# VHH binders against Large ribosomal subunit protein uL24 (rplX): the designs that were tried, part 8

Target 1, 123 residues: Large ribosomal subunit protein uL24 (rplX), of Solibacter usitatus (q01wa3)
Amino acid sequence: MAIAKRKPAEPVRIELKKEDTVKVLTGRDKGKEGRVLAVNRETGKVLVEHVMMIKRHTRPNPGKQIKGGIAERESPINASNVLIVCPGCHKAVRIAHHIDKIAGGKARRTRVCRKCGQTLDRK
Key: E = the ipSAE of ESMFold2; O = the ipSAE of OpenDDE; V2 = 0.75 times the mean of E and O plus 0.25 times the DockQ between their complexes.

## First folded at step 6 (VHH)

Design s11 (framework vhh_7zox_3)
Fold by ESMFold2-Fast, scan of step 6:
Structure s11 (fold): chain B 123 residues (1-123), chain A 122 residues (1-122)
Amino acid sequence: as target 1 above (123 residues)
Amino acid sequence: DVQLVESGGGLVQPGGSLRLSCVASGFTFSSYAMGWVRQAPGKGLEWVSDISSGGSTYYADSVKGRFAISRDNAKNTLYLQMNRLKPEDTAVYYCAKDYYDEGSYYEEFDYAGQGTQVTVSS
């Protein structure tokens, strides 16, 4: 067996934002939809409401008077394992951008559904 | 006011290379994400690459593996090394401020420069 050399993860541009609705593509939560709670661009992961739920144990620390316990919470999932759900066509879709030039050497971009062309940003 | 001065464009053969430069002024260069966008004849603006204030780099799928973005904060200068150029890379290239950063998605960005023309001859 050969030992593969590990390389740092290449940074990936993440177009997801907090409050987006996404659908899980792989793993135990495949097919679930949920709201994006947080985006971590350094790790390339997102936290999705009610997705990748785990039970975490808080270890007791008598020196600090910390009592142990069990709590359920979301665990981060790779952004590559979710797709945004278009509010128009209700499908998991890839994000495209429409770029409009505005006066004064400025431009504005908006996220659009690659399948139906509807704006993905909710009013 | 934000000022961006692009240079380094020209006419090259397919498979050739060019290095673009952008000299920035009017803002604290090291504090902002910088990037490149381009406009091919008859097309809208297309994002090419960006580099965060922290140095993370990102590339459009169409240029990944061929282009390399870098910055020199001491010189307030942004660079784009373009290798293995294709006819499809023919465009006016603009230096952009705030296209994308590690912590934020920016919906508006500045591209106030004149741009630099890149023409890849078939």
Scores: ipSAE 0.012, ipTM 0.429, lowest interface PAE 8.8, mean pLDDT 78

Design s12 (framework vhh_7zox_3)
Fold by ESMFold2-Fast, scan of step 6:
Structure s12 (fold): chain B 123 residues (1-123), chain A 122 residues (1-122)
Amino acid sequence: as target 1 above (123 residues)
Amino acid sequence: DVQLVESGGGLVQPGGSLRLSCVASGFTFSSYAMGWVRQAPGKGLEWVSDISSGGSTYYADSVKGRFAISRDNAKNTLYLQMNRLKPEDTAVYYCAKDTYDEGSWYEEFDYAGQGTQVTVSS
């Protein structure tokens, strides 16, 4: 009589950051590229500029001078459905890492293109 | 002062196991993501594994399925269970602490301490 529940998917670290250029891999916006506007690590989703556009109904708030209405805006997409576009090789790629030592016994994990080795982080 | 003290390394044959420990002090251990990095002879630092403040675990492809990271917040201690060790796992292993108390890590970290030497040799 015991019912075995489905094992949840294992956590996957979201390596994407705001300002990354990403390419959509699946769904209605497949092939589109855009800038990451926000990352939500709790839900595993990202907002990508001009991707997953939907009509949003906004509640009026006179105290804040917010007008009610319907406007188009981005909707979150699963981070697993996008790949970063490398500035070096211009391809959608998987992220690898290098570790750089910095002063005072500190180090930084730097994102690099798995295909060409180019640094993906801009200062 | 932040202190990280690694232990548990040693000489082991290929296929063997070791359990590393890191005793932390000087900060609120439970608030920080913690991890392990290693440095093989003649190479730079390589990330091995980390664990979030909430217990989510992440592993480098080279160790996935063989190593298990865990933490005991009551003892301020981080562990790395290393199974099915290979000669290429030979390195000094360092305990790492996230620089910021954001609960999840993949950027800047501290790797204070002497490390613990793991040698996998027949």
Scores: ipSAE 0.012, ipTM 0.492, lowest interface PAE 8.1, mean pLDDT 80

Design s13 (framework vhh_7zox_3)
Fold by ESMFold2-Fast, scan of step 6:
Structure s13 (fold): chain B 123 residues (1-123), chain A 122 residues (1-122)
Amino acid sequence: as target 1 above (123 residues)
Amino acid sequence: DVQLVESGGGLVQPGGSLRLSCVASGFTFSSYAMGWVRQAPGKGLEWVSDISSGGSTYYADSVKGRFAISRDNAKNTLYLQMNRLKPEDTAVYYCAKDTYTEGSYYEEFDYAGQGTQVTVSS
């Protein structure tokens, strides 16, 4: 009986950043737009504001001044299930890159909208 | 002082293959993500491929399935195997080095080499 072993997965390359506006492509939240709150490059998942909300019940804890109730929290979604929303054309788009030369043999990769070419970086 | 020396370019017919090399010095090669960018006649720089310090590879849509990036940390050398070349691959190819360590995605990079010319024509 053979057992296949694999090397540990490398961190997933994700071109999304915190504060990006993204649109959900599939599932119960399809069509929702929200701000990226966190990116986990090891798991390939992002946390998006008001997306994949999960209700959590809490018990009262008087010693910690915690009241019982129901709270809603975002849960992670695969980065492949969201697309960045271009601030220029307001469409969900794939990220392309422009490379700008800077002094001393250095260059910078700037994220741009694949549809309209407008910059996706804020500065 | 970062030095990158590209080589392996040349003239090849459509459908042919070339292997580019980049010998790096002046930094701890194994600690940095590396990549290839190219500049076609009359155009700006275009990203081609990246390889992380851990060996994960990433490719531009235009070259996926045709190009393979690899590295040899013992020789401080980056490679690009280019197969099924097209006239649109004609460009000067530059070796790129992440400015900072830790990146599997990098925004700033060094491309201080002279580049190597790849010409694909019938």
Scores: ipSAE 0.113, ipTM 0.588, lowest interface PAE 5.2, mean pLDDT 80

Design s14 (framework vhh_7zox_3)
Fold by ESMFold2-Fast, scan of step 6:
Formats: structure tokens, sequence, C-alpha cells
Structure s14 (fold): chain B 123 residues (1-123), chain A 122 residues (1-122)
């Protein structure tokens, strides 16, 4: 059966971090991979390098002798529309967690690939 | 000095229910995200569920729809209602506190309690 979904009214945790490589699952850029540039946990959106590109025009200014030009910038995409790409198996995967016990009754969460178990966090 | 005291574990048959409690002291309970982690025999720690200071709840896929986390800030107590228990839920359950105030539960947590044993067996 399908993977269990969270209730519509419950927030979904954003497990992605800056510098992750992700693959776009839906929309105009479906299938593209890129590096996460920023995560906005409040809006649930991520900014992915070379994804959701917006063209911006600079109009010519005759008084300043400025010629027109075009610049491209990324726009945010919902985190639910991307999956992390595992550095080990090179597939778009869901994130699982490994927990390491450390001194003094403390522990640390490390993100791992659900398919191959490779660590997703940079050491 | 953070102190977490877990209770409510026991032996139940598959399909049964248990309610775990964790009484916290030594910190401002209402300011921290709290959660449950477990350790099955011969396995590492596994995250089960957590609840933010604001009441947002999150669950591992393996327990989603069966477990419910809640907190009572007036009593400094965290709960885990466990329903439709499976043999694979057998583990020592630990109450956990976010190390940094409401850090989103992403990196480091404290689990200073002794844990409570849950055994699901036919």
Amino acid sequence: as target 1 above (123 residues)
Amino acid sequence: DVQLVESGGGLVQPGGSLRLSCVASGFTFSSYAMGWVRQAPGKGLEWVSDISSGGSTYYADSVKGRFAISRDNAKNTLYLQMNRLKPEDTAVYYCAKDTYTDSGWYEEFDYAGQGTQVTVSS
C-alpha cells in the first residue's frame, strides 16, 4: 500500500538542508536536480539552484546609455515537490534517521537514505 | 539538571494499547520540543514522535495513525498513547528533550531518563 500521509491540518517537517542535492518531482522542472540554496521552514518552501527560474528584464535607459538585458533567478518551490538525492545510491529518496548516543544522556539525529542507509549529512 | 522519568510500559498482546508518561523537571518544560525515541533489542535508537512547544506533532511512518503524542505543560508531563501495538514495537522507550530551545528537533536531544520497557508478545 501507499506510504502513510500526515493529516492535512498537521504541519509536515522539512528535513531538507542547505547544500542538499534534490530532484524535482512535479511541474515545469520535473526531473531536474539541483543544490538547495535556502530553506524557509515557515513557508515550507526551498530555493533550488537552477530550478523555477524567472527571467527579469532591465529596460534600456537612453539618458544613461544603459542597454537592456535579461537576468535569471530561482524562485521558491514547495519542499513537498522535491526529494533528496542520496550521494551513495544516486536515487531520489525519502529521508530516514540514525540516532547516535553521545556523552551525558545526549543523542544526535543523522539523516540517512531509506534505500541504502548512506549518511546524508556532511561530516 | 535535566530529569526525565518515564513510566507506563508493560507486557501486552498484539493489537493492545499502552499509554506512556514522562514527568520532566530541571528546565522550563513549556519552552522545549519534547519527544519519544525507542531502542529495540539489538538495534540502535529510533525516533518515534515529537511535539513542538507550540503543539505541532510529528510521527515516524512506522507508527503514524497508531500512536498519539501529547503534552500537559501545567503538569510538566509528556504522553504517548500507543494503539494497535505490534511485536515490532517491542523496545525500551525514552522520553527526550530538544537540546536547544525548540530547535525543530533536527540535531541534538537529551534523553536522560531510564526508559520504560514495552513488550508486545503473543
Scores: ipSAE 0.115, ipTM 0.582, lowest interface PAE 5.3, mean pLDDT 82

Design s15 (framework vhh_7zox_3; at its last look DockQ between E and O 0.01; V2 from the best seeds 0.00; counts 0 for: pae E 9.8 > 2, placed apart)
Fold by ESMFold2-Fast, scan of step 6:
Structure s15 (fold): chain B 123 residues (1-123), chain A 122 residues (1-122)
Amino acid sequence: as target 1 above (123 residues)
Amino acid sequence: DVQLVESGGGLVQPGGSLRLSCVASGFTFSSYAMGWVRQAPGKGLEWVSDISSGGSTYYADSVKGRFAISRDNAKNTLYLQMNRLKPEDTAVYYCAKDTYEYGSDYEEFDYAGQGTQVTVSS
């Protein structure tokens, strides 16, 4: 029996990474800055600390030590609605790239601030 | 082993067009993101464009609207259609392969081919 080969779903490429500081460009949280908590490449959305806060009711579950109550938590925002905040110039900026050559005909793209040239990746 | 063979470069006048090709071998072509990078005389590598295994395309701001990347998985071939060429596009163009199968970020890549020279001048 020949079975068609299944391919993985294609992820959406987003230049933002977990731990980036971003600024919200539009909507109710416009101007707010926060840390990226998660990136969902399937949906093109990011979860940003203290951004798009919603109140969630949690029901108690004694077996899992879950207390009932109301908690505030972040909801996802489209990656296109935020810009990275450069650690060097402290402005919300577009991401540019620098290419570093590696031995053996290999290279690496690193994220840099389009305004000041500061590296946005750790090193 | 991975091999990438670029072709299609040449001399054109500003406003002209060229189509670059890259024939790949030694890996499952359809499973990898592929791209183009270029090196102008006296400068470092500049990323130009890439295309995911699923066909999503991405372009550097300097070439958006002028260049079109495409792939033919049946022929293990990557293409770059270059329109409205400018003197600033003069460079050696290298075919690039993502390091990771079904990779999403295209952060590390191989560009071990010989490249193809594109010269835009009058």
Scores: ipSAE 0.341, ipTM 0.729, lowest interface PAE 2.6, mean pLDDT 85
Fold by OpenDDE, look of step 7:
Structure s15 (fold): chain B 123 residues (1-123), chain A 122 residues (1-122)
Amino acid sequence: as target 1 above (123 residues)
Amino acid sequence: DVQLVESGGGLVQPGGSLRLSCVASGFTFSSYAMGWVRQAPGKGLEWVSDISSGGSTYYADSVKGRFAISRDNAKNTLYLQMNRLKPEDTAVYYCAKDTYEYGSDYEEFDYAGQGTQVTVSS
């Protein structure tokens, strides 16, 4: 049962998506790579696997099979402090976009590697 | 076992003051950010204020300039000084524990007490 801590900021644009692989650029976990577990566009942060591990005190709850005690879990990192790792060139890169005009006067945006041009969107 | 026990609520006239207290146990109090949330009748939970483990304070716009959050780590106690109270401040006030140790920038509470009733009415 999580309770919102602060008033949400205006949503920020985050180009990262769940399941992206990212590299940490700064801080204690600089250089680490991990999979994006969650994106929060309200806070501008992402949850990255095995990144920013923090101790959490957990209340035991036998009814829910929760043992309680002190456990470690990932904590959010600012999205600006990570770069996506391109599956093509395997470098930490900035995201560019290719825009295609499609039928109906609409446009489709595709994420591409700024370095090698490969699409970053999964099939 | 994490426990949070609020006190200090009551009935007060508009413009009056109250001071809430919260006694914490079952965790290293000084290592966690703490805060207050409230729930008015017919409304959802609303964030009021929080204080980091390092002492940085934050307030909702609705209470900024009127409320002051503080902590005494030696007593494992969190406080909320409420001044210039308004009828809109009527709610059950809950003391809350931050989810993460030393997680001052994180945006979630994971535990709350039973709450204390604050009623502002003429």
Scores: ipSAE 0.044, ipTM 0.427, lowest interface PAE 3.3, mean pLDDT 86
Fold by ESMFold2, look of step 7:
Structure s15 (fold): chain B 123 residues (1-123), chain A 122 residues (1-122)
Amino acid sequence: as target 1 above (123 residues)
Amino acid sequence: DVQLVESGGGLVQPGGSLRLSCVASGFTFSSYAMGWVRQAPGKGLEWVSDISSGGSTYYADSVKGRFAISRDNAKNTLYLQMNRLKPEDTAVYYCAKDTYEYGSDYEEFDYAGQGTQVTVSS
């Protein structure tokens, strides 16, 4: 495999979207399923509901209308550590793609379950 | 009106190379992600590659390591360098402009150009 002398760090395309259900594959939360709350394509990380929970100590800031305290919230995990759960077959699956032509010289790329073919995109 | 003009296709032997170009007009080229899709004879559209407005590149597994997408924002031009071409790469190649809309679950794109034919045959 040829690698550039500067070993460029290219971002990986993140196929996960907000509201996907995913299963955690590794780490302290292995086996948990949760809803994707956010996707950060710059870092390759996602927030998954109830996964990688941490306690945050927030300082009060009345000028910004921030009251202080301690709260639990999700922390980011690598998108490579989760796999989408197909709503049709209820298994953690790889994503495949389907392209439909639509009117006006436009096309739509959608995500489908590689195993059962059901759409993974809402609507 | 969005205008996309593809060029650079042709007949080439297996293992050969071609460089496709797409000259864009009718929109602020540097503000949009751009990409390539292709349609083989008798088949549907297949995504090939895209490049973000910031220059990040992405490739379908079938072309990774052989194709290289790039853009020249000063010339409003998108490129696809295709190396080690195979008969399976035979298709009409279309330049695509990202038209993602807020709240959509889909990636959408315009492929309004006429495309450029690439034929890989001995």
Scores: ipSAE 0.006, ipTM 0.412, lowest interface PAE 9.8, mean pLDDT 80
ESMFold2 (binder alone), look of step 7: mean pLDDT 82; pTM 0.829

Design s16 (framework vhh_7zox_3; at its last look DockQ between E and O 0.07; V2 from the best seeds 0.00; counts 0 for: pae E 4.8 > 2, placed apart)
Fold by ESMFold2-Fast, scan of step 6:
Structure s16 (fold): chain B 123 residues (1-123), chain A 122 residues (1-122)
Amino acid sequence: as target 1 above (123 residues)
Amino acid sequence: DVQLVESGGGLVQPGGSLRLSCVASGFTFSSYAMGWVRQAPGKGLEWVSDISSGGSTYYADSVKGRFAISRDNAKNTLYLQMNRLKPEDTAVYYCAKDTYEWGSDYEEFDYAGQGTQVTVSS
């Protein structure tokens, strides 16, 4: 008996960036909002502050003066299971793009809210 | 000098097909992500599709399933196969080059070519 998984037909680009506010769409943390702490583009996963918390057991280390205990930390969630929260309309939305022309035949692609058109790029 | 020369546009009926080509020179073609952007009359630039140096392809929702982007690094040529064309695909199509070598985000790009006109009309 073998178990086979289907691969996506094409790679999915992850448009999320560190510091984005996202909302969890499914699973035990459904409905929670948090800040993106890290994006792993190779695995397609993101770390979201206070989301997918797991307990980690730390052993005492006398050489480092580390006291043993139990700590909680975030675990990765698939980027497909979160949506960015627009700072303008405060809804979880799909990311769209505007293209801004720059001088001399150059242009830049910027992230915008698909519903209200507000820029999602910080700075 | 970076040069991008687009061709393959024309007048086509709704439901028809066209293949656009872009011949690039003046840079190491294989090292850059390449793409297509378009501008419809009276509208701003719209991103259509891009292909990474490694061959990963990405499409705007408006063209996904109808258009196919590809590249031939030996010929320094980028292609866009356009199928099941619609009147709303009418635009000048520009070949675009990522600003950054080995870039993955295609955030900033050059569209230095003259473009090729695609008109979809009955």
Scores: ipSAE 0.191, ipTM 0.639, lowest interface PAE 5.1, mean pLDDT 83
Fold by ESMFold2, look of step 7:
Structure s16 (fold): chain B 123 residues (1-123), chain A 122 residues (1-122)
Amino acid sequence: as target 1 above (123 residues)
Amino acid sequence: DVQLVESGGGLVQPGGSLRLSCVASGFTFSSYAMGWVRQAPGKGLEWVSDISSGGSTYYADSVKGRFAISRDNAKNTLYLQMNRLKPEDTAVYYCAKDTYEWGSDYEEFDYAGQGTQVTVSS
């Protein structure tokens, strides 16, 4: 008797984008909200502002005007451990999609909030 | 001069199967994500499935488990195997090419073929 996870199967595409607001679902930062600073689609991980903070040593690089030192920086977290927060209904929600036709025989697949239908795509 | 030619549609009863094909030319097929969109009578375009250049597959919830997308890069051909068809699957199916090479998430795509009609009716 166990709740079976899906067998290893079809990959799940990361729908998150830079500047999305997300809520952390698990771990030491559970419940925090922050904006997505970067998405690594190859590893399936994201950087979320103020989440999973670590100390990082930066080596001097005078050619790029980098003095070096120790600073706190975000570390990657699995994209599966966060949900996007809808700016309209303020809840952590699943993403749905809408297709918009555009000129020249093209179309665009855009993200919308599954709960309230507002667009999740920003400029 | 991108060309996408869909075929394989037809009339089937509920529960039936069809396999759609899309022959592509005018671009390096293996470098682009490819997919299927459909348009039911009186409705807008609906995303059905896409497959990355590396072979990763993605499906809309309404077709997951019933449809299988695949590609044959040697033949410049995209396929959609459709099983357990329902009346809701009735639509014109269009082959779509991701507009952008490398790093794309299938956010903007080209569709311009005439499509292939799939009709599921008793």
Scores: ipSAE 0.172, ipTM 0.625, lowest interface PAE 4.8, mean pLDDT 83
Fold by OpenDDE, look of step 7:
Structure s16 (fold): chain B 123 residues (1-123), chain A 122 residues (1-122)
Amino acid sequence: as target 1 above (123 residues)
Amino acid sequence: DVQLVESGGGLVQPGGSLRLSCVASGFTFSSYAMGWVRQAPGKGLEWVSDISSGGSTYYADSVKGRFAISRDNAKNTLYLQMNRLKPEDTAVYYCAKDTYEWGSDYEEFDYAGQGTQVTVSS
């Protein structure tokens, strides 16, 4: 059931979800594909597996059980710089939405491939 | 199976306070924005407040300064502290789950509980 919510002051549109496969469109990692690890719709960025890898120096903090050292980790990439890879046509595509009206006045929104129409939502 | 169970509603006098709770299950609570909506008699659903997965809070103009939304991710619980209640706050209050993880850009919730009745009357 779709229930109206507040209107964001600065809407950031990200249709990606965790576990989506995306392709990087620009930058150092252009052409790389990876799984979406996290989405931040407030910042407009996503974490993609093995994308935008950086070395971080972590200061030890025994109080928080944080071990010090140098670790490599993914850094956020702007969601506009990636496209979902469609599981149907295997192309990097834009996401469209299909809205179905269901019983009880409810609506269901489904992500679909703009190229082949394949549903992008997992069953 | 997403479940949202509201509690804490009741009858109060104008100027009184109530604290609503919502226990969530069936999804990763901490990954979703949560919110409250209400439906007054003879009116449609009205957005009241929401809180992002990151803890940012937002309120309808009608409740700003009087209501406070919060969450306890360890308990999978959403709260709504309602102070200085007015007769126009009388409604069924619903806990609602955001449609998408880590915030939504679609200005909507997708699931709601059974609701809890709040009645403000002298």
Scores: ipSAE 0.039, ipTM 0.387, lowest interface PAE 3.6, mean pLDDT 85
ESMFold2 (binder alone), look of step 7: mean pLDDT 81; pTM 0.830

Design s17 (framework vhh_7zox_3)
Fold by ESMFold2-Fast, scan of step 6:
Structure s17 (fold): chain B 123 residues (1-123), chain A 122 residues (1-122)
Amino acid sequence: as target 1 above (123 residues)
Amino acid sequence: DVQLVESGGGLVQPGGSLRLSCVASGFTFSSYAMGWVRQAPGKGLEWVSDISSGGSTYYADSVKGRFAISRDNAKNTLYLQMNRLKPEDTAVYYCAKDTEVYGSYTEEFDYAGQGTQVTVSS
C-alpha cells in the first residue's frame, strides 16, 4: 500500500505504450530493438523486452533445497533514450500526431510516424 | 459547461507577429492541460502546441522556434505568441482543453470555441 506525497507531482509526458517496438539510442544496449513491456509515467522510464538485462546468480544450497542457477530480468531505461520503430518504414522515428474530429466539437489525437505518416496505434 | 473564447487573430504580412488569447470558463483551468489546434482552408485539424497544468510546453515541428505557448492561471487565460508568420500559418486557430493530464498517447480534447482567424498574406 503506497502513500502519495502531499504535494502533487505532474506525470512525465511519455508517448510510448506497451507493445510498441523501440530502438535504444544510448548506453550499453545502443542499437538494440525490443518491445515495450511497461511504462512508468512517475519516473519517466520504460521497461523494454531483453534490454538492460541484469543477471543474478544463485549459489546452490542443498540444506534449503536450492539449486544453483542464473536469472535474467530487464532494468528500466529512460524514455528519452529510446525511439519508436515505425511498422511501416521500419526506422526509429519521432512521434507526430494526427487529429480526427469527433462529434460535438471534440477531437482525438493519434500517434503517426513523422517520416511516412503511418498510424502507430493498433487496437 | 465548458466555454473557450479565442481572440487576437487578424490579417498580417509574412514575417509579422500576432498574439492569440483564449479565455476559459466552466472548469478548473489550472488542473488541465491546454493547447492550440488550427484548421487551414480545405484541410483537417492540425495540432500546434500544448501546455501542461505544470507549465511544460510542446510544439509541432512546423511552428517550433517561432511560436510560444503560455498560460495565466489567475486569469484563466491561454496565450499563443506567433512570430515570423508564414502564409502556411493561415488558419482558424482553436483553443483546446484536454480531458486528462498529458502523458497518454491517445488524447481526447474539446475545441468548442468559435476560433480566431489568422490570415498571413501580402
Scores: ipSAE 0.040, ipTM 0.522, lowest interface PAE 6.9, mean pLDDT 80

Design s18 (framework vhh_7zox_3)
Fold by ESMFold2-Fast, scan of step 6:
Structure s18 (fold): chain B 123 residues (1-123), chain A 122 residues (1-122)
Amino acid sequence: as target 1 above (123 residues)
Amino acid sequence: DVQLVESGGGLVQPGGSLRLSCVASGFTFSSYAMGWVRQAPGKGLEWVSDISSGGSTYYADSVKGRFAISRDNAKNTLYLQMNRLKPEDTAVYYCAKDYEVSGDFYEEFDYAGQGTQVTVSS
């Protein structure tokens, strides 16, 4: 059988991208900075390097050892619980947007730091 | 539209090898953790292996040392190299988009594919 999550009522908008440096705002890892490893737009969660580490237990093998193994891995955290770290001012900041009117009457959004105005998107 | 297409399954003798592939489309493959789960005849789903977007790998105890998970982000493809196959590895293998953790042994997967049958028998 295939497995799937319950369909989201509405996809959560996330402005964070893979490779962004973020700072954790709350919980056991409050104050930690790390790189965004993955973004799930369906759940509004991000996976941050070395953040929300959990221990994964390995079941003991009946024919080998009683003791299993334990490995650590990152757990997803709500995007609302992290802020991007600006490369310009080095502070955890909210993402703002410059909205450009382009030819044809369309608008384009560019991510910028709310404090210093530094562009957050690498080209 | 998320699409996951598994291939590489088949009939193999005990001690043999198979390489499974999963071609992903409809999302930014490089941004997601990916994994493999399997379902043996008459049993429930069992997690097999995960790989993070950054390349960290994790394995179920039953396959550790025999299986190797890898990814090619340029080709949007997930792989599972299966070595020293045993009859108990017989199952339908599913590719899944995964970055959720719900427990010690289990992962919550988002959109498993159609699966590919692996049969290990002499």
Scores: ipSAE 0.000, ipTM 0.110, lowest interface PAE 16.2, mean pLDDT 72

Design s19 (framework vhh_7zox_3)
Fold by ESMFold2-Fast, scan of step 6:
Structure s19 (fold): chain B 123 residues (1-123), chain A 122 residues (1-122)
Amino acid sequence: as target 1 above (123 residues)
Amino acid sequence: DVQLVESGGGLVQPGGSLRLSCVASGFTFSSYAMGWVRQAPGKGLEWVSDISSGGSTYYADSVKGRFAISRDNAKNTLYLQMNRLKPEDTAVYYCAKDYYDSSGYYEEFDYAGQGTQVTVSS
């Protein structure tokens, strides 16, 4: 079977990664913190553990009998509506970058807390 | 181009087990929630199970405790372990890539594969 495909979109540049702890900035779950479960770069949205919980269920087919099933699951939230929680200062912060130059001219970008400078990728 | 290829279906006796596999290509598998839906003869689509990119699992009440969904991101493969199979589990099983939408309806899946037939009968 083929289910209708949404229109292609250019990848959205999102600095959040799986396992980041984030805080919700707006909506019904404003103020809640949770772990990032997934990042969808096509839509610019993220799934945050135990945030935006909905009932997942099957819709009845008007012409046929469909056995339903219900379970709670996270709903996607726009990445712009969450901020990473810094492990150092424990505040919701914007992500900044430091560039580490390596011998041979290769550069590595490291995510850091804009408020306290703490590295966000480890520690 | 998204492609999902299911395998592992077959004929099994009531109380038996089967393991379904779904090999994905054309997208970053590890970034998307994946699921299984099924269609029994003469019925519409029924959602069976979902697994998030982070590993959280969800099951329809009809299969809870009997089925286990899992994924291997290194192999771009989704699995469904089906235990204690019943005649009412007879259906074509489809692997599905989730939309990551806010609706909660399985029919909003982005793509589904060609399916694999599971028949539970004596």
Scores: ipSAE 0.000, ipTM 0.141, lowest interface PAE 14.6, mean pLDDT 73

